# VH-VL binders against Arf guanine nucleotide exchange factor sec74 (sec74), part 5

Target 1, 130 residues: Arf guanine nucleotide exchange factor sec74 (sec74), of Schizosaccharomyces pombe (q10491r548to677)
Amino acid sequence: KVFKLGILIQNEKVRKDRLLSNREVGVILTSSQLMFFKNVYWISGLLDQLEDFKRSHSFSPCYFSPHLTSLSADYIIPLSDLVAYGDGSRIENELYSFSVKQKNQRTHVFSVTNVDELNDWLVKINFVST

## First folded at step 18 (VH-VL)

Design x3 (from v3 with heavy chain P103R)
Fold by ESMFold2, fold request of step 19:
Structure x3 (fold): chain C 130 residues (1-130), chain A 121 residues (1-121), chain B 112 residues (1-112)
Amino acid sequence: as target 1 above (130 residues)
Amino acid sequence: QITLKESGPTLVKPTQTLTLTCTFSGFSLSTSGVGVGWIRQPPGKALEWLANIYWNDDKHYSPSLKSRLTITKDTSKNQVVLTITNVDPVDTATYYCAKDSYRYSDTFDIWGQGTLVTVSS
Amino acid sequence: DIVMTQSPLSLPVTPGEPASISCRSSQSLLHFNDYNYLYWYLQKPGQSPQLLIYLGSDRASGVPDRFSGSGSGTDFTLKISRVEAEDVGVYYCMQGTHWPYTFGQGTKLEIK
């Protein structure tokens, strides 16, 4: 089951002498995994389908094309291995940042342009990971 | 000028608990993305990472020593404390604390002078 | 745990000549953000370690430009274009992509 999908901004200041990187990444939150996609072309189509579904006000299930299980993620974090939290010092250029901590790998930092979207990601990731 | 200084006993007996304090200046653990780590070096041997603690109280421990290690901080005093329980002679080493500029990726950019701890008898 | 393997373990050099130290990791150090968290430290005799290189190739502040780092994934190299007497010591690589952080076993650079 998919709990949330969207596009996040990877805007880490990894080096002191470089501007922040603003790479877009696609993200799918399932019941067991957080899946990451460097190519966001197809996820924009999924987001359009979700928006069309919401506008229809249908009670039927939302069907995606292509089917989400056919997608190959570039990186996967099992929910058992992660926690997400807000980062109060990374708000620049109207961006709202959060961190995804892993047991075995260096923390990932992502941003969104909307504080409600930030909070929704945090709430859903931490809820599903319990 | 950023500085770190390790303090604690220089001689401990097997089975005792070793407590080391890192006192630092020129930076604060109230700063997002900043941490302090502990690294040790037995005489004539390689560096070994022990533990890190960050501004948000996030902690990481060496898995081989995890059950024996505790790292804590006091942000108002600019101190980080490492505790190693049930020491034995294999724990004889020079212990360093070092600043982790985690957000800017220059991990352990500034080190303390180190303190030699001998575990014997 | 990620094993970091350095080669050579002992490196006698003639002053003014180049030197090269290899560091290989048991797993890729490439993070999803496309950076390799690979570090080089120098521990001069009787001193604490000092950072030379971070992110595989970035020189730390105050480090002479005769030091350079290269590599990606699992294979990394530290090069010294012309070795000077002050470069004597033990060189360590460390990886910071994965927990726990792990060091290589060290390369002792000596003037012959």
Scores: ipSAE 0.446, ipTM 0.813, lowest interface PAE 2.4, mean pLDDT 85
Fold by ESMFold2, fold request of step 19:
Structure x3 (fold): chain C 130 residues (1-130), chain A 121 residues (1-121), chain B 112 residues (1-112)
Amino acid sequence: as target 1 above (130 residues)
Amino acid sequence: QITLKESGPTLVKPTQTLTLTCTFSGFSLSTSGVGVGWIRQPPGKALEWLANIYWNDDKHYSPSLKSRLTITKDTSKNQVVLTITNVDPVDTATYYCAKDSYRYSDTFDIWGQGTLVTVSS
Amino acid sequence: DIVMTQSPLSLPVTPGEPASISCRSSQSLLHFNDYNYLYWYLQKPGQSPQLLIYLGSDRASGVPDRFSGSGSGTDFTLKISRVEAEDVGVYYCMQGTHWPYTFGQGTKLEIK
C-alpha cells in the first residue's frame, strides 16, 4: 500500500561558501519501504492522476497508469532501517528540511517548500514505521 | 574564531576510566547540522575515529570500541565529553576533538591541538 | 567497516616536482545524493591534522590550488602540482559515506 507520494528537494552542497542548485527526487512511501526516483516525470504524472481521482469523488480504488509495481526505484530504504526527523530550522531559500537516518549510511537530507508537507511526510513515515 | 581544546589526564592506569573533555568556542551545538567528533592517534600510528555527537544528540560510535565508549554534550557549556572504560596500554594515544560541519560536508574541518594520554602501570 | 588503502606509504619528493597519492576504498563511497564523502587531511610534523580536500575534489578554505583531488566510487587521488617544503607531513584519506568513518594508513611525504 502507498501511504504518500511526492517530490522532495535534495539539497546539493559541494562547498561551504555558497549554496548550489537543488534537485528534485520522486519519493514513494509504502507499507515497508521508502522508494526514491531520480526521474520525476512519472511521479508528476502519478500526482496528476491522484488529483484527478480526488476530483471525481470516486470511492473506488485509485489505479495508476503505469501501475506502481512496474516502477523501478533508483534507491530503496526499508522502513526497518530508517528514522526520519526534522532538524527544526528553516534554512536556505524558504526550504523546510528533514533527515532520513539510514543504518550504516550517511544521513539523507530532503526539503520541501511547505512546512505542512514537511510535517505530513514525517507523520506518515513515523506512523508506517511503527 | 573557531577553536577546540582537549583536556583530561595525561597518565591513566590500566582498568581505569578515561574521561576527556572537548571545550570549544566560535560555534554552538545548537546549530542544526553541526557535531563534534573524537579521533585518536597511537604514537607512530594512523588516525582512528572513535565517536561523534551532533546538535540533536544523535550519536555514533566506532563498533570495535562501542561497549567502552560514551559520548555526551553540554550545549550551554560548549563541551563534549568522551569516556573510555577499562583502559589498557593499547589506548595510549593522542586524542583529538574536531568540528564536524556535517550538513556542509566539511567533516573535521577544525581540530583541537590534541592531548597525549599514556596508559601504563 | 570500509577499508581505506593508501599508496604509497612513503613518498620522498624533490622540491618543485609533482606528487600523487592514491586512496582506494573497499566499497563505493558514492552516496545516493551523488557525492563521494572522501576527505584528505595533512598532518604536518608536530601538528594536528588539517583538512585539505572534501567531497573528493573540493578544496577547503585557505588550501593552495596546487592541491587537487579527483576520483569517484572506490579510486581517489590527491595531487600536488609542485611540492614545497611546507607540504612535508603525513597525508590521510578518510571516508564519511558509511558508518563508521575510517582513515587510510597515511602517506608520509618527505623532501629528498
Scores: ipSAE 0.478, ipTM 0.804, lowest interface PAE 2.1, mean pLDDT 85
Fold by ESMFold2, look of step 19:
Structure x3 (fold): chain C 130 residues (1-130), chain A 121 residues (1-121), chain B 112 residues (1-112)
Amino acid sequence: as target 1 above (130 residues)
Amino acid sequence: QITLKESGPTLVKPTQTLTLTCTFSGFSLSTSGVGVGWIRQPPGKALEWLANIYWNDDKHYSPSLKSRLTITKDTSKNQVVLTITNVDPVDTATYYCAKDSYRYSDTFDIWGQGTLVTVSS
Amino acid sequence: DIVMTQSPLSLPVTPGEPASISCRSSQSLLHFNDYNYLYWYLQKPGQSPQLLIYLGSDRASGVPDRFSGSGSGTDFTLKISRVEAEDVGVYYCMQGTHWPYTFGQGTKLEIK
């Protein structure tokens, strides 16, 4: 089951003397894992389908093309291995960031363009992960 | 100028609890993306990472020692405290604290001078 | 835990000669953000370690140009183009991509 999908900015201020990398990544939150996609074309297409579905005001379930189970993630974090939290920092170009702490790997930092989306990601990840 | 300094006992008996304090200046743990770590070095041996704590109270411990380690901070005092319980002679080492500029990826960019702790009967 | 293996463990060198130290990790250090969190530290005799290189290849502030780091994934190298007497000490690699952080066993650089 999918709880949320979207496009996040992978926001790592890796070097003091260089601009931050603002790479887009697709993210799907399921009941058991976070799935990450470097090729966002699929996620962008799914988001477009979701918006079209919402605009139609249909009461039927939204079915995606391609089917979500056919997607191959570039990276997967099991929800048992992660905690998400806000960093409290604002990136210079009006981005809001949060961290995904992983048991076995260095923290990932992601950003969104508004605080409501930030809070929705955090609430949903933390709810499902517990 | 950024400085860190380790303080604590120099001699501890086996089974006792070792408490080490890192007091630092020139930076604050209120700063996003900043942390402090503890690393030890037994005499004549390699460096061994022990624990890190960050501005947001995020903590990480060496898995082999996790049951014996506790790391805490007091941001207002510019202090980080490491506690290691039930010490044994194998815990004899020089203990360092170091700044972790985690957000800028230069981990352990500034180190304290180190403090030698001997665990002996 | 990621094992970091350095070679050689002892490196005698004449001043003015180049030196090269290898560090190999048991797993890739390439993070999803495409950076390798690989560090090099120098511990001079009687001193605390000092950061030389971060992200595999970036020199820390104040580190001379004769130090350079290279590599990606699992295989990393620290090179000193012209060894000076002040470069003696023990060199450690450390990985910060995976928890826990782990150090190599050290390479002692000595003047012959």
Scores: ipSAE 0.430, ipTM 0.798, lowest interface PAE 2.5, mean pLDDT 86
Fold by ESMFold2, look of step 21:
Structure x3 (fold): chain C 130 residues (1-130), chain A 121 residues (1-121), chain B 112 residues (1-112)
Amino acid sequence: as target 1 above (130 residues)
Amino acid sequence: QITLKESGPTLVKPTQTLTLTCTFSGFSLSTSGVGVGWIRQPPGKALEWLANIYWNDDKHYSPSLKSRLTITKDTSKNQVVLTITNVDPVDTATYYCAKDSYRYSDTFDIWGQGTLVTVSS
Amino acid sequence: DIVMTQSPLSLPVTPGEPASISCRSSQSLLHFNDYNYLYWYLQKPGQSPQLLIYLGSDRASGVPDRFSGSGSGTDFTLKISRVEAEDVGVYYCMQGTHWPYTFGQGTKLEIK
């Protein structure tokens, strides 16, 4: 099951005097993992399917074509010991950042342009991870 | 100006608990994305990472020493404390604390002067 | 744990000559954000370590431009274009992509 699908901005601040380039990353939250895609062009079809599902007001699970297990993610984080957290502060260019921590790896930092979207990501990732 | 200074005993007997304090100035552990780490260097040997603690109380320990290490902080005193239980002569080393600007990737950008701890009976 | 292997372990150099130090990791240090969290430190005789290079190639504040870092993934190099007497000491690489942080065994740079 897909809990959330979207496009995030990989806007990590790895140097004090400059930010990482503003790169879009596709993200799929499933029941077992967080999947990341550097090429987001094919995600448009998945987002359209999700929007059609929301308009139908269906109470059935959202099923995707193609099936999620056939997708070639560039990076996968299993949900065990995974947490997401944000700094909570507003950013000048309307970017709101949150971190995704994994047990053995340096954290990943992503941004969204909408506080409500930030909170929805945080709530859903941490809910599914428990 | 950012400074860190290690303090604690210089001589400890085997089986005792070693407590080391890092006192720092010029930055605060209330600042997002900053931490303090402990690194040791046995005489004539390489540097060995021990533990880190961050502004949000996130902690990481060297797996080989994890059962013996405890790291804590007191943000109001600008202090980080490392405790090593059941010490052994192999724990003889110079102990350093260092600032970790983790979010900005300047890991261990500023180091204390170090304190030599000798463990012997 | 990621093993960091430095070579050479001892590096005698004549002042004014170049020097090169290799650091190899047992696993890739490339993060999903496309940066390598690889660091170089210099410990001068009787002193604490000081940061020279971070992110594989970025010089820390106040570090002369004769120091340069390069490499990606598993193979990294620190170069000193012209060694000066004050460059004497032990050079360590460290990786910060994976927990735990791990250091190389050190390279002692000495004047011939």
Scores: ipSAE 0.394, ipTM 0.797, lowest interface PAE 2.8, mean pLDDT 84
Fold by ESMFold2 at other seeds, fold request of step 19:
Structure x3 (fold): chain C 130 residues (1-130), chain A 121 residues (1-121), chain B 112 residues (1-112)
Amino acid sequence: as target 1 above (130 residues)
Amino acid sequence: QITLKESGPTLVKPTQTLTLTCTFSGFSLSTSGVGVGWIRQPPGKALEWLANIYWNDDKHYSPSLKSRLTITKDTSKNQVVLTITNVDPVDTATYYCAKDSYRYSDTFDIWGQGTLVTVSS
Amino acid sequence: DIVMTQSPLSLPVTPGEPASISCRSSQSLLHFNDYNYLYWYLQKPGQSPQLLIYLGSDRASGVPDRFSGSGSGTDFTLKISRVEAEDVGVYYCMQGTHWPYTFGQGTKLEIK
């Protein structure tokens, strides 16, 4: 089961002397995993299909092409020990950042464009992670 | 100029608790993305990471020592404290604290001079 | 825990000649952000360690350009193009991609 899907911005500052590359990453939150996709064209297509489905029919099943079970994530974080939290950072280029902490891996930093979306990601990730 | 300095006892007996203080200047743990770590080196042996603490009070411990380690900070005093319980002679080492510029990826870019702690009866 | 294996453990070198130190990790150090969190430190005799290389290949501030790092994933190399007397000491690699941070066992570089 999918709890949330969307596109996040990966723009953490890894080096002092370099401009950040604002890479978009696709993210799917399931009941057991966060799944990350470097190629966002497929996740954008899924979002477009969902939007088209909502405009046309509310009572019919939404069928995705390709099937969600056929997706191959570039990176997967199991939710069992995962925590998401705000970084305490201020708005930078109207972006809101949060961290995804995994038990055994260096922290990941992602951004979204508004605070409601930030809070929705944080609430859903942490709810499903418990 | 960024500096760190370790302080604490130089001699402790087995079973006692070792408390080490890292006092630093030139940076603050109120700064996002900054942390302090502890690393030890037994005489003639390799470096061994012990623990880190970050500006947001996030903490990480060496799994082999986790039950014996406690790391805390006092941001107003520019201090980080490491406590090691139930010490034994294998804990004899030089103990270093070091700055972790975690967000900029130059981890342990500045080290203290170290303090030798000997554990013997 | 990620095991970091250095080779060689002892490296006698003639001044002016190149030196190369290998560091191998038991798991890939490549983070999703496409960086390898691999570090090289030099501990000169009687001194604290100093950072030489971070992110596998980036020189720390003030480090001479005769030091260079390379590699990705599990295999990393530190090279010194022309060894000087002041380069004597123990070289450690460390990984910071995974918790806990782990060091290699060290490579002692000596003038022969």
Scores: ipSAE 0.442, ipTM 0.808, lowest interface PAE 2.3, mean pLDDT 85

